# VH-VL binders against b7kms5: the designs that were tried, part 117

Target 1, 80 residues: b7kms5
Amino acid sequence: DTFETVRNTIRIESEVDESLRQLCHEERITKETWLEAAYLYLCEKPEELAQVIQLAQERLSQRKAIADYKRAKTMQERFL
Key: E = the ipSAE of ESMFold2; O = the ipSAE of OpenDDE; V2 = 0.75 times the mean of E and O plus 0.25 times the DockQ between their complexes.

## First folded at step 6 (VH-VL)

Design gd3 (framework fv_miptenalimab; at its last look DockQ between E and O 0.02; V2 from the best seeds 0.00; counts 0 for: pae E 17.7 > 2, placed apart)
Fold by ESMFold2, look of step 6:
Structure gd3 (fold): chain C 80 residues (1-80), chain A 124 residues (1-124), chain B 107 residues (1-107)
Amino acid sequence: as target 1 above (80 residues)
Amino acid sequence: QVTLVESGGGVVQPGRSLRLSCAFSGFSLSTRGVSVGWIRQAPGKGLEWVAHIDYDDDKRYSPSLKSRFTISRDNSKNTLYLQMNSLRAEDTAVYFCARTSFYDSSGLKYFDLWGQGTTVTVSS
Amino acid sequence: DIQMTQSPSFLSASVGDRVSITCRASQGIRSYLAWYQQKPGKAPKLLIYAASTLQSGVPDRFSGSGSGTDFTLTISSLQPEDFATYYCQQLYSYPWTFGQGTKLEIK
C-alpha cells in the first residue's frame, strides 16, 4: 500500500536546501518525508507550531525586503 | 504478505568465496526510503550488523568486513546479494537478510522484517 | 564504533515476575535504539523502536524507556512465551551495533 502524492515546485534558499539534503542523507530519509513528518508532528504541538510560523513569517518578510532592495538598486544603477 | 528468503549458504573452505541471495516478495526493493541489509549470528553468539543498501544505492559496511564483503541488489529480480570473499572461520554464522521501513512521522528506520537465515560454515 | 553493553547477560525469572534489562551506549545516541526478541532457531522480532515506541502486535506488558546512553526494556508480568534472548541495537551512527544479548530463562 502507498499514499497518493502530488508533485510541487518550491523555492528554497540554497544554503538551507543543502543543509536539509545533508540531514536527510545522514538520517536516511527523503526531503518529502521530512516535510510531511515535520508538519504532522507540529500539528500536535501548538506552541512549537506557533514558533515555526513566526520564523516562516520572518523569512518571508526578509525575502520580500531583499527583492525590494534588488529592484531599487537596479533602478538606481540605470542612471550611472 | 511480505517475505524475505535467504539462500546460498553452505560449507566452504577458508579462503574461498560465497554469494548469498535474498529474494523479496510482497514489496519492491526500489521503494523510496527503504533499506535492506544483512545481519549475522555466529553459533551461540549475538547479532552482528554486516551491511545494508538503500533504495538510492548507498552502501554501508561493518568496518572489519568492508575489504572482503560486497552488498548489491538487482531490482529487476527483487533480490539482495552478499558477496563474501576470503572467508575465514570467524565468518561461520547464520546470515539473515532484513528490511527497514519508516516508523511514525519521524521517518526513522528499524529492522522490522527478517528472513529465516541461511547458514555459512567455514571449515576444512 | 558505538559499543552497546547489556545487563544482565543472563536472567532467571518466573512467570508473573517483572523483569528489566538495561542497555548502555558508549556515547549518546539520542533515541535511535531498538529492542529485539529472539527465540532459539528463529530470526529476531522487533519489539520496541525509537527507544520507547511499541511495535504493532507486541503486547503492552513490554515497554521501553531512556534516551542518550541509558535504556531499559521492561516486561511487567512475564509470560511463558517471553523466555528468549533480548538484544538492543543503536541506529544512530554506522556501524549499527547490537548489545551482546540478555538470555531470559525460566527459574
Scores: ipSAE 0.000, ipTM 0.603, lowest interface PAE 17.7, mean pLDDT 84
Fold by OpenDDE, look of step 6:
Structure gd3 (fold): chain C 80 residues (1-80), chain A 124 residues (1-124), chain B 107 residues (1-107)
Amino acid sequence: as target 1 above (80 residues)
Amino acid sequence: QVTLVESGGGVVQPGRSLRLSCAFSGFSLSTRGVSVGWIRQAPGKGLEWVAHIDYDDDKRYSPSLKSRFTISRDNSKNTLYLQMNSLRAEDTAVYFCARTSFYDSSGLKYFDLWGQGTTVTVSS
Amino acid sequence: DIQMTQSPSFLSASVGDRVSITCRASQGIRSYLAWYQQKPGKAPKLLIYAASTLQSGVPDRFSGSGSGTDFTLTISSLQPEDFATYYCQQLYSYPWTFGQGTKLEIK
């Protein structure tokens, strides 16, 4: 069997990233392998997957809202 | 001034459909950062979030209502809609439309402007 | 779902009284909490957002405190117009949920 990896840039919220990094360090794994394992696990757990997706959507919405706020603030400052 | 005005409420039989409207004045639904949603209140009961939609057309629903209710908007009419299908007695409530806006850097959205509500009664 | 439990459900007080209403979340919601006031036949009115930030136009006799699971709405000195029903709401996760409400009545 062949095993190939794809390099991607993953941006994680700082607090979550720190916590995840600590976990990975303690367990002597990497964030990449943790993500792979988590996904594979969830693929076998459709209800749990749905919950994670929902949570992920919420977090995405929060990121969007923060970005929108920053843009709005910038625009406000621009036109003052 | 900014106003929200709900309409479309009425008395319907179970299993029927009804579409509520919320007309916005004083601001545009297409305004970036603006989200609008529906909250209902059964007679003598508390508030229940139904659904909301943001300026980017991202829709969120109460899980228990997602299969029957659809939120949408028409920016050209500056109007928010709630399509309610397969109505049940427990859907009887005053339906409020409300607006959310930006308040802090956390991006939290709070309902800072509400309509007067429109009454939906589902009965045989 | 996150359940919001308000206490008490009913509260009787007099003008000038200091009153507090509590809201407890079934799990941590950080500061993703809002307080609303509703009078009979009217739409709710936002009082406090982000747990402790006073909405513009709301009298400063209203204040909010708390984080995590326990929150409090305080009215330092009740005014006649403050007798109403109050609701807390969490916006930490979907579905957004409200407390059952606290009806503040005149003694």
Scores: ipSAE 0.028, ipTM 0.752, lowest interface PAE 3.5, mean pLDDT 90
ESMFold2 (binder alone), look of step 6: mean pLDDT 90; pTM 0.932

Design gd4 (framework fv_miptenalimab; at its last look DockQ between E and O 0.03; V2 from the best seeds 0.00; counts 0 for: pae O 11.7 > 2, placed apart)
Fold by OpenDDE, look of step 6:
Order: structure tokens, then sequence, then C-alpha cells
Structure gd4 (fold): chain C 80 residues (1-80), chain A 124 residues (1-124), chain B 107 residues (1-107)
């Protein structure tokens, strides 16, 4: 009954991260166990998993767009 | 024992740059949930968060200061830095170095250790 | 940004008094609230974190309560060394912001 854990860095959008932290606090769980549980649950729910994947793809696209915009803006500011 | 000691403060003219240092001991920035940052206090005024750097090297800034201030660290020296450019009179303050840690694994945070601060005065 | 408003800004009290300082957040911050004590020429000292957890080494006459938007720091029986300025801070979202402070003075 010993769990081996892997440490990695997960960067979450700040508002989502704060909201998730709040939820985990209220329910006396951790973000790690929440993510583990959520993934395991979704593995048993293929339709819901597909919906989450779609949402994740959309969020990734948004993150890329924002990153591109910021890079472009930074470049413009260098020439001002 | 956790300790933080700021240095680099002084008197500078507007438009100049200054780099502050914070030597810390008793903890590692590689520890998950630990971060260090800067908080400043203008004379006779309250406290203002400036910037933080997390254990994963994620840098966060006060929006009003992000364009002029840069936070960095040297792990080999256990030292935190604050590069301040284009200094203004309103940047006059005592600058504190502080450690932030998680309350628990759920993500709640707190500033548990502070340095004694270093004074920066911007005046013509 | 989240604004933190403390009340009162100034408070006069006597040794032995029960005093309370209030901190109000402009939006919900759950329990991501800390209280600090600062004396002249010194760095702030953490008193309470997570709204109600007493920092190690802090006398138990200090207590914190509240969640969401309204928080209170209470000193059950004021001691001479407690006269100082107190600040609340939200750590719910960046930029992390402080209240304007409450100066507790001797009556």
Amino acid sequence: as target 1 above (80 residues)
Amino acid sequence: QVTLVESGGGVVQPGRSLRLSCAFSGFSLSTRGVSVGWIRQAPGKGLEWVAHIDYDDDKRYSPSLKSRFTISRDNSKNTLYLQMNSLRAEDTAVYFCARTSFYDSSGLKYFDYWGQGTTVTVSS
Amino acid sequence: DIQMTQSPSFLSASVGDRVSITCRASQGIRSYLAWYQQKPGKAPKLLIYAASTLQSGVPDRFSGSGSGTDFTLTISSLQPEDFATYYCQQLYSRPWTFGQGTKLEIK
C-alpha cells in the first residue's frame, strides 16, 4: 500500500489553478490526488474523456495564440 | 534555520538601475511548494508585493512593475536578485526578501520568513 | 486585482483588552489570507496563515477567523508587546495584495 510518485511540473492557468486549489482545500484532497482521480474516472468514461480532450485541445490552441501574440507584441515594442 | 539577508540598497537618481540581492539559507528552492520573492514598503506606507520566483523557476510580477523589474536566482549561491531599471521616486522603499511555502499539499500559501530589508531611495 | 480593506486603520486599546481587526477582500479569496505584525524598523512577522492557523511560536492569544471575503484577527488579551501595525494579505491570486494596515496604539 505504498505509492510511488513521480515529480513533474504542471503549469496551469492561474485562475483555474486557484479555483482548483480552493476545491481541493474544501474537500480535503490534493491537486495531485484530484488529477489522479479525475484521470482514472475519465478512463472509465470514454464519452466524457472525449469531451475533456476536446476542451483540452481548445485550451492548448488558445495558449498558443496568446503566446504568439505576446511574442509579436514584444518584438514590436523593441522597435518602438 | 531559515534566514534571508537583503543587500544592494542605496541612493540612486531617477532613471538609474539598481540590483538587489537576497542571500538565503536553511532551505532549497528546489523543494516543491517553496518560492522566494520581494515585497516593498514605502516610507510610512503599507506593503506591496513586487515579484516571486517559484521552485520551478516560474517568475511572477506585479503588473505595474513587470516592465522595469526582473527577478532571478542563482541556485549555486542560494541568492535571489531583483534587477530594477528606470527607477522612479515612487520606487523608494524598504525591499524585503521573503519565503513563501505551501500550507499543505492542497496549495494554500503563506509568507513564513522575511529578511530585515534593504532600503532603496530614488531622489534627484 | 483583489483589494484588501482593513478596519479600523487606527485602534487605541489598553493592556488586557480584547481587540479585533477586520480585513475585507473585494472578492472571494477562500482561506488564502495571512496576518502579519510589524513593529517600527522591523520586518513583518507572520502571525496567522490560511485565515485561522496560528504560526509556530506565536502566542495563542492571537487568533484568526473568516473565509470568503470577511476576515478577523483577534487578540484575546492585549499585551504590551502587541502594540504594533497589523497587515492582512491575500494569497489567493496574483498580484498578492495587502491591506493598508491597522496601527494598534496604547490608549
Scores: ipSAE 0.000, ipTM 0.672, lowest interface PAE 11.7, mean pLDDT 90
Fold by ESMFold2, look of step 6:
Structure gd4 (fold): chain C 80 residues (1-80), chain A 124 residues (1-124), chain B 107 residues (1-107)
Amino acid sequence: as target 1 above (80 residues)
Amino acid sequence: QVTLVESGGGVVQPGRSLRLSCAFSGFSLSTRGVSVGWIRQAPGKGLEWVAHIDYDDDKRYSPSLKSRFTISRDNSKNTLYLQMNSLRAEDTAVYFCARTSFYDSSGLKYFDYWGQGTTVTVSS
Amino acid sequence: DIQMTQSPSFLSASVGDRVSITCRASQGIRSYLAWYQQKPGKAPKLLIYAASTLQSGVPDRFSGSGSGTDFTLTISSLQPEDFATYYCQQLYSRPWTFGQGTKLEIK
């Protein structure tokens, strides 16, 4: 009945999380089942999966850029 | 004061190679959040991003060019390079080097300082 | 690739006019949008970054607005030195694509 699962902590941008929460609530599913379904569905769609991978790579780059900016900004503000 | 100066352009025949250089001053590519890159403009046409290199040596290329072009740097010389192999007529353009520094809190990266450009003409 | 479509491609206006140039992204880019001015034979000059933030040293007659897919550059009172080609660029996803440009000519 129960699938073997792995538990992890995942950090999601707040605006995306809020939208995903609302979708899951309206559709009566959970974020976990949405994630599993999305991945399994995309495995059958190579072109769409490639597009999702590209977007994920850019979001990773954006998070790095934001972190770099915050560190640099904090450094500058210490001397203002 | 931030400056970027390109060199290495010229007239070449199809199939040959060129290496462009960009000498920069007033900043270090080792500074977190800084990147430098190349943008080109064919005669009478718009702007096209070519490649960039980040402070931690992360390199990205326009997909159509990555098989023939290589971006690199020499931090000891404050110099950015673009190696262009197997040149074609459609590579004819002015090549600009440009810098980004620090994203704002939204992570935006933009090209705030540009060199004057160096002209590459690929013609028989 | 995210396509950036500028409108109009060509614009003719008089000194003192209010001028607007639009830029539309083929998908959402949040506010990861820059505007550049380029005069013949010269490098582009950054005018606006983060869709609406004016770059230092740029006259305050320039402004930007928009988010998501639709963006606007506005010149509130056109000056003779504003004759140029204007480009938008998205910096949300690589390749960081530019619009095709808007050539602004002063009547």
Scores: ipSAE 0.006, ipTM 0.709, lowest interface PAE 10.6, mean pLDDT 86
ESMFold2 (binder alone), look of step 6: mean pLDDT 90; pTM 0.928

Design jc1 (framework fv_iratumumab; at its last look DockQ between E and O 0.49; V2 from the best seeds 0.00; counts 0 for: pae E 8.1 > 2)
Fold by ESMFold2, look of step 6:
Structure jc1 (fold): chain C 80 residues (1-80), chain A 126 residues (1-126), chain B 107 residues (1-107)
Amino acid sequence: as target 1 above (80 residues)
Amino acid sequence: QVQLQQWGAGLLKPSETLSLTCAVYGGSFSDYYWSWIRQPPGKGLEWIGEINHGGSTNYNPSLKSRVTISVDTSKNQFSLKLNSVTAADTAVYYCARDYTVEYFGSDTYDLYFDYWGQGSLVTVSS
Amino acid sequence: DIQMTQSPTSLSASVGDRVTITCRASQGISSYLTWYQQKPEKAPKSLIYAASSLQSGVPSRFSGSGSGTDFTLTISSLQPEDFATYYCQQYNSYPLTFGQGTRLEIK
């Protein structure tokens, strides 16, 4: 009868988050329901799911590269 | 998935140079830092240092004068040299991957070692 | 260097017990702390990062809390496979440093 839910914290690039918040506001939905709907939609669309996964992999690589840069920056400031 | 295999362990005499190599399989070598960590028998862990694919290093100051970490990108390998060993350098040595996550819009990051080699016991005779 | 001090250095507990291990940093490290489990003759395994974020595949009986200088690892219901040594590690500042370890022995 009731949905079981899990509370999580995620971090999203600020420009993407602003755009998503505006979309959800305009459509009168929540980020949670958008996330659930997007995933369920893609589960039945293998070509579209593959494209989303590719983009996610690219963004993950960007996050790792930025993290490496931030490590190096922190180390430089420590030894300046 | 990702696997780290290490070799070069053995019995050393004081003043010799410890040399270990770690090969990385099943993952991207260029996206991460790679660390060496050691553990004397029955004792805790000590971070030795790290390197990325471009050769940028950061060393534990306690060992910096004796340690060199290097990388061979063509083989997806990185290595440890520790000069002038003594009995105090007797330990199991591990290679490990530094998993680091950046948070957009923040100066922060999270770090942990998510994959480890099998360990190499290095014994320095007294 | 940031010194990490664990307490207790060892303890014994029974299956089903709630076990608490603490870690204190010599200066503030925000939430930049990872907990590891190490079983005999094995490499360490990451359990919790960012002080409280559970690693994938780690049983939910493990939890972490704290920020600043005082941190806690809790096992809510001890299982036989939890016999191990536990380490905290800070990543706020270089060099990366570990606590001295807590050996958990099961009665």
Scores: ipSAE 0.013, ipTM 0.716, lowest interface PAE 8.1, mean pLDDT 87
Fold by OpenDDE, look of step 6:
Order: sequence, then C-alpha cells, then structure tokens
Structure jc1 (fold): chain C 80 residues (1-80), chain A 126 residues (1-126), chain B 107 residues (1-107)
Amino acid sequence: as target 1 above (80 residues)
Amino acid sequence: QVQLQQWGAGLLKPSETLSLTCAVYGGSFSDYYWSWIRQPPGKGLEWIGEINHGGSTNYNPSLKSRVTISVDTSKNQFSLKLNSVTAADTAVYYCARDYTVEYFGSDTYDLYFDYWGQGSLVTVSS
Amino acid sequence: DIQMTQSPTSLSASVGDRVTITCRASQGISSYLTWYQQKPEKAPKSLIYAASSLQSGVPSRFSGSGSGTDFTLTISSLQPEDFATYYCQQYNSYPLTFGQGTRLEIK
C-alpha cells in the first residue's frame, strides 16, 4: 500500500499554528497527518464541513481586509 | 472556478486611446484587487495598475499620466484606458486578479496574480 | 522603483537537469517575491510566492529561496513541461515590478 506525497506550503496564523503544533506534539502526530485526517473526517460529515468552510471564509475575509490596508499603507510609503 | 475574459480594440494609431475591458466570472469581485499587466512582443512583463471594487487605484508611475483604470461593480468588470498611445505601447495586455493573503499578527502580506485573462494584443501602428 | 534583474536571460538544459534561476532586487524586498512560469501565448502562472512558498498544484521539483536582494528558483529535475519563461516579481513596494525573464530552452 503506497501513496504519493505532494509538497505544499501552508502558512497558518501564529497562535493557531502554535496550538496545533502543541496538540500534534502531545498526540505524537504531525500537522500534515492532522490536516489529512481532519479533511477526511469532514468529507464524511457534510454539515460539519459546511461549518468549517463558513469559518474559513470568515477568516479569509478578515485577512483580506487587513491585507488591503497594508497594501494601501505600502502605496503611501512609496511616495514618502 | 474564476474566469477572466477580456475584450477591446486591438489596432490603434498613434495618439489614440487604448480601451480594454475585463469581465470576472465565477468569483467574488469585491474581495480582490484587479490588475492590468502588459507584455510587449518578445519582452517581459510590466505592471500597469490595479483597482479594487471601491474604485481605489494604484498606477505605475511610468504610465500614471496616461492611464485610467475604472470599475463597474454592477457588471463585475474593470477597464483600462491608456491615452496618447505610441508604438511603445504595442503589447499583449492582461487583466489579472491579485490574490493577497495576510497573516494575523504579522506586518506582512503576500501577493500573486492567480487568475489571468486570455490577453489582448494591442498594436499601435501608423 | 525596485529593479529586478534575472540571470541568466536564457538557459539551455536537458530533461532531468537541475536548473537554477536567480533574481536580484535593486534594494531589499524581504521575502516579498513571487515566481511565475509563462508558456508561449499563455498568461503567466504563479509558482512560488513569499520567496519560498510553493503554490498548490505546483510540482515539488520547484523550489524557491532567498531573502533581501538575492533570490533563487530551482527545478531539481527538469521535465519536458518545464521549458518556458520564468519571471520574478516583487511586491515589497509600488509599483510592482517584474524581472526581465529567463527563457528556459531545451538543449
């Protein structure tokens, strides 16, 4: 039984990443296997998956808003 | 899936105004900046400018005096106008979506153009 | 403006080769760099952002490194589909600027 591994860089919010790393350490698993397992679990839980997606969308929107502000700030600094 | 489709005149004479439009399908128009990027034949890429759904624009200073980017949120479209064209403006023009990602607790953000239009060749010739 | 200079301008390589493309910024841009791949008559495709973050769906043979002014794109084992033109792009400051491109040709 074999599987292919795909390299992928995932950047996580610092506090969440720290908490996740701590959990993975305590449970002697990896972030990669945690993410795989979590996704596979959610694939069988359509309602829970929908909730996670909604939460993810909300977090994305917040990050986008902050990013836009930072971009604007960068633009202003360009002309200082 | 997000799709960008462009249209506009491809042949211009010197001193005329370039006009291109980009329509966005299958995605949230309001959540992103949208850019125009051009590429002269056989040459590299030049960022022209960007606009968000609120109409806020940033232009490349090299083109700022001649460039206007506008948005029509009702149609999920944004447009490029470039005045007083010369042969140097001959290029394939791309519209693109700016994907910007921010990280909480960080002063940084990342940016890349993830979706592109099919490109529009604009040739300026007398 | 921040000038981005790529080297080499063109490169010939064979399938299986390790390929390295460099990008130098005229001033410090931290890690605010994206690499693109462009094939003829196609729009560019983003490969790596934040200097070293691999885009989803991009083969692991691609990697990016560097910070400050010097950056590198590496293809560990060149595949036939990798022959294209590659561009670096900084987003540290406006205006956004691209390198002049590196054309990767088959030897």
Scores: ipSAE 0.111, ipTM 0.805, lowest interface PAE 1.9, mean pLDDT 91
ESMFold2 (binder alone), look of step 6: mean pLDDT 89; pTM 0.914

Design jc2 (framework fv_iratumumab; at its last look DockQ between E and O 0.21; V2 from the best seeds 0.00; counts 0 for: pae E 2.4 > 2, placed apart)
Fold by ESMFold2, look of step 6:
Structure jc2 (fold): chain C 80 residues (1-80), chain A 126 residues (1-126), chain B 107 residues (1-107)
Amino acid sequence: as target 1 above (80 residues)
Amino acid sequence: QVQLQQWGAGLLKPSETLSLTCAVYGGSFSDYYWSWIRQPPGKGLEWIGEIDHGGSTNYNPSLKSRVTISVDTSKNQFSLKLNSVTAADTAVYYCARDYTVEYFGSDTYDFYFDYWGQGSLVTVSS
Amino acid sequence: DIQMTQSPTSLSASVGDRVTITCRASQGISSYLTWYQQKPEKAPKSLIYAASSLQSGVPSRFSGSGSGTDFTLTISSLQPEDFATYYCQQYNSYPLTFGQGTRLEIK
C-alpha cells in the first residue's frame, strides 16, 4: 500500500520552477506528485501526450542553444 | 543521426583563398555553435574558430586577420575562408559541432566536439 | 594562450597492458578538459569530458582524472581497437587548444 520511490535530481529552468512552485504551493501538493499525476493523466491520452513530447523537444533545443551561448560568453571573459 | 559533410577546393597556390563548406544533416542547425579545426599532416589539432546561427564568431587570434567563418541557415551550412594561404596552411580541415553540457543553476559548463565532418585535405603548393 | 603538453609523445604497448597518458596545462583550467581518440584517416572522437566523465558508449576501461594543471587518461587493459592517437583539449578559455598528441602503437 506504499509507493516505492527513486531519488532523482531534475533541473528546471528558473522561470518554470518559480511558476511550478507557486502552483504547487497554492494547491498544497509537491512537485513530485504533480509530475507523477501529469504523466499518469497523459498516459491515457496519446494525442495530447504527443503534443507534450513535441513541446519538450522544442524546449530541449532551446536549452542547448542557451548552453552554447553561456559557454562562449564565459570563455570570452576568461580570454581577456 | 547527425552527419556533417564537407567539401571545397583541395589544391591551392600561395596567396590564394581557402574555401570550404560544411552541411549539417539529421539535426538542429540553429541550436549550436559550429567550429572549424585543422590538422597539418602528421601533427596535432588546431582550433580555427566557431560561429553561431546568428553569425557571431570567435576566432583563434593566430588566424584572426585571415579567417572568415559564415553561415547559411536556410541551407544548414557554414563555411570557412582563409585568405593569403602559405604552405603552412596545408592540413586536413574538419568541421565540427560544438556541444556544451550546461548545468542549470550553475556557472560551470562542459564541452566537446561531438560530430565531425569527414575531413578535407587542403594542400598549398610551394 | 593556454598550452597543453602531453607525455609521452609516443608509446608502444601490447594488448592487455595498462596505459597512462598525461596532459599538463600551462595555467589552471579547473576540470575544463576533454580527451579525444583519433584513428588514422578518421576524425577525432570524444572519450571523456570534464576531465573524468565518460562519454556514452565509451568502454569502462577508459578513465580520466585530474584538476587544475595535471590530467591523466588511463586505459586499464588495452584492446586492439585502442591503438590510436590521443589528444587532450582545454575549454577553460579562448582560444580552444589541444595537446600535441600521444601516439599509442602496437608493440
Scores: ipSAE 0.358, ipTM 0.783, lowest interface PAE 2.4, mean pLDDT 90
Fold by OpenDDE, look of step 6:
Structure jc2 (fold): chain C 80 residues (1-80), chain A 126 residues (1-126), chain B 107 residues (1-107)
Amino acid sequence: as target 1 above (80 residues)
Amino acid sequence: QVQLQQWGAGLLKPSETLSLTCAVYGGSFSDYYWSWIRQPPGKGLEWIGEIDHGGSTNYNPSLKSRVTISVDTSKNQFSLKLNSVTAADTAVYYCARDYTVEYFGSDTYDFYFDYWGQGSLVTVSS
Amino acid sequence: DIQMTQSPTSLSASVGDRVTITCRASQGISSYLTWYQQKPEKAPKSLIYAASSLQSGVPSRFSGSGSGTDFTLTISSLQPEDFATYYCQQYNSYPLTFGQGTRLEIK
């Protein structure tokens, strides 16, 4: 079998990344194969996929809110 | 999929007011800042300013005295007005979405313009 | 304002070449730097953000490095579709500012 891979930068929240890394180590898999497997699994589980998407959206919203705050601070610092 | 579509007058005389509008389709308007960026023919890019859904704006100081960016949340649109135009304001004007994201535990955030309008050529000529 | 200076302003290269474009900030901008690619009559496309993070869907032949004031965009093996103009953009401070651009032409 031949696989083509796409290089992509994925940054994960530190606590989640640590726990995921630990899991992958224990199970002798990689984060990449974990993500691939998880996605493929969810593709066959529409309800579970919807739940994951909702959770992902919530996490994104939190990150965006924090980012916007930081941007605002950056703007304010211009005049200090 | 997110799509930005913009429109407005393309030919102006000196001292007139530039007016452009950008409509956002297929995405959440309230979750992002929205920017205007211009590019004179054959030249580089200049950030004009940005606005959020609440109407909070940040302008480039080089244009602040002449620029007004507004938002119409009911239409998912935001607009650019540039007063007292001169030949130096001749450019392709782009609207764009500001993508900003932070990572928990990080002191940094990411930023890039991820979606752009098709661009509007505005020519100022006597 | 933070001035972004790219080098070179233009360069000619051949398919398969390794190409490096530099961007220098007039003051420290940490890693708050994004690279864009722009083709004629098109809007810019984000390639790399946070100085070194590859945008989704961007080929791995593109890479970015640097922090503080000096940054580089590298194309390891130039492809025909890579001939375009490239811009760096800082988001460390307002106003947001772009480099003057680097036009990459076919040799």
Scores: ipSAE 0.197, ipTM 0.824, lowest interface PAE 1.7, mean pLDDT 92
ESMFold2 (binder alone), look of step 6: mean pLDDT 89; pTM 0.916

## First folded at step 8 (VH-VL)

Design ba1 (framework fv_miptenalimab)
Fold by ESMFold2-Fast, scan of step 8:
Structure ba1 (fold): chain C 80 residues (1-80), chain A 128 residues (1-128), chain B 107 residues (1-107)
Amino acid sequence: as target 1 above (80 residues)
Amino acid sequence: QVTLVESGGGVVQPGRSLRLSCAFSGFSLSTRGVGVGWIRQAPGKGLEWVALIYWDDDKRYNPALKSRFTISRDNSKNTLYLQMNSLRAEDTAVYFCAHRGYTFSLGPGTWSSYFDYWGQGTTVTVSS
Amino acid sequence: DIQMTQSPSFLSASVGDRVSITCRASQGISSYLAWYQQKPGKAPKLLIYAASTLQSGVPDRFSGSGSGTDFTLTISSLQPEDFATYYCQQLNSYPLTFGQGTKLEIK
């Protein structure tokens, strides 16, 4: 079986999801095949892949900062 | 076997234009994942990246050179070009063309690119 | 732009010596680093890519290590043909940049 698949659940920003949904509809492809093609394409351009990884790291840091702020605010309201 | 041979260098006056060619064999620039670039080296100095073109015609330039230099290709002739305009004394260098390779693994591994095969270079001298 | 700084710029050594050349990036480049050898009047030759992967045909006395900002090229037992200039290159972001080079000379 050349196309064995795994089921994944991912959580992405709603604006990004809406944009990707529209792209997939207009181009008649699926989110799954777009993700596979995008990753494989970037692997053939490691210079570009490195930049995408840096953006991903920054987005992850932003999400962590927001989560940390929310927790700190909750502690102040409940315990200070 | 991969081979690259540069040509078109010579002595040129400041402000003039010159077009370099790189004839290659052993690969096709229409093959997915392939790229070819130009790297230059001034006399007694180190290496400086000039430009890179990918199989999909995506072009990347050293920002310091982008306004004066243009990279292009002719896939039917297996030839890469570098059009150099408004030449300056600072452009005096040996110009190498090089095949850009990459590493890709779907399993455990690393991703990276590199210049694995180089031509012997063509010398450009800009004198005033 | 990412600056690549090599240390030392000049190195004198004898056949049989273990030598190391260091390359430092001004910002993180993960493992997107290559090492090249250049002999006088010749084109550069790829030695190592992805910071630590030896190119096919390159003697195993050459090795690379490091990630992020600090990288090292090591020659475990220097041979006469190894006297050359060595360059590191980052391929993490545009513009692609090289170190200034390390000239390895016979003592």
Scores: ipSAE 0.368, ipTM 0.845, lowest interface PAE 2.7, mean pLDDT 90

Design ba10 (framework fv_miptenalimab)
Fold by ESMFold2-Fast, scan of step 8:
Structure ba10 (fold): chain C 80 residues (1-80), chain A 128 residues (1-128), chain B 107 residues (1-107)
Amino acid sequence: as target 1 above (80 residues)
Amino acid sequence: QVTLVESGGGVVQPGRSLRLSCAFSGFSLSTSGVGVGWIRQAPGKGLEWVALIYWDDDKRYNPALKSRFTISRDNSKNTLYLQMNSLRAEDTAVYFCAHRGYTFSLGPGTWSSYFDYWGQGTTVTVSS
Amino acid sequence: DIQMTQSPSFLSASVGDRVSITCRASQGIRSYLAWYQQKPGKAPKLLIYAASTLQSGVPDRFSGSGSGTDFTLTISSLQPEDFATYYCQQLNSYPLTFGQGTKLEIK
């Protein structure tokens, strides 16, 4: 009757985290159980899981572009 | 043993409504992960997805048909329905109902859905 | 909408031949592709799902390959019962879309 668990450390967008915290507070659930439930639910709808994966890939691409831009700007400011 | 049997087809005049039924056995729409949909095929043409309903009553439609067609279910009767309104000549087709299956596993290529069991279809002819 | 294009639309072959039918998606669909066989007057039958996974009860002469936008259905040694129309379907996004179909005929 005991689920084995693993600890994960993740970084998510601040606005997303704030929205999720409010949802969890109002619904009386935790971020951990929401994540588990969301993934399991999507696994039962592969066509929707595919769309979520595409969104995740786009967000990852956007984060990399922003990080590259910020790094370039910082180098310009520090080194001329 | 999964079976699906469509009924309710026939000849109807343009602008009228028709409701199709699909009686199924061997699975329940109340079971998590289950879905059932409608696919149609015009005479001599290919397959066109119409609508899909999931166990949680989530409904998805072909946008070209959404304004005129409604998918619904009665879990107590193991029956799926398609309400078709404002019928047009181009709605003439064999209408199939089909069980939507899915796979989830640790293998990257196995997250997928598919229509694994199909009824034999019911014919709708829209003609004056 | 994701357009699914099959090639060829018609294919003539002989019993014992190796036959390949291709399916191209207008956008990436990963491995969210199924193949169906339809005989005249009958409902479609699922052959392959997840691009390459054979449905239970389907003969192993059928195989699928590909990912992303380009997919192939192969019949390694054509049998008389294989002459039918074949359809691919993407289940990556709504609306779910099918290819136009490939009619496999006796040469």
Scores: ipSAE 0.238, ipTM 0.804, lowest interface PAE 3.5, mean pLDDT 90

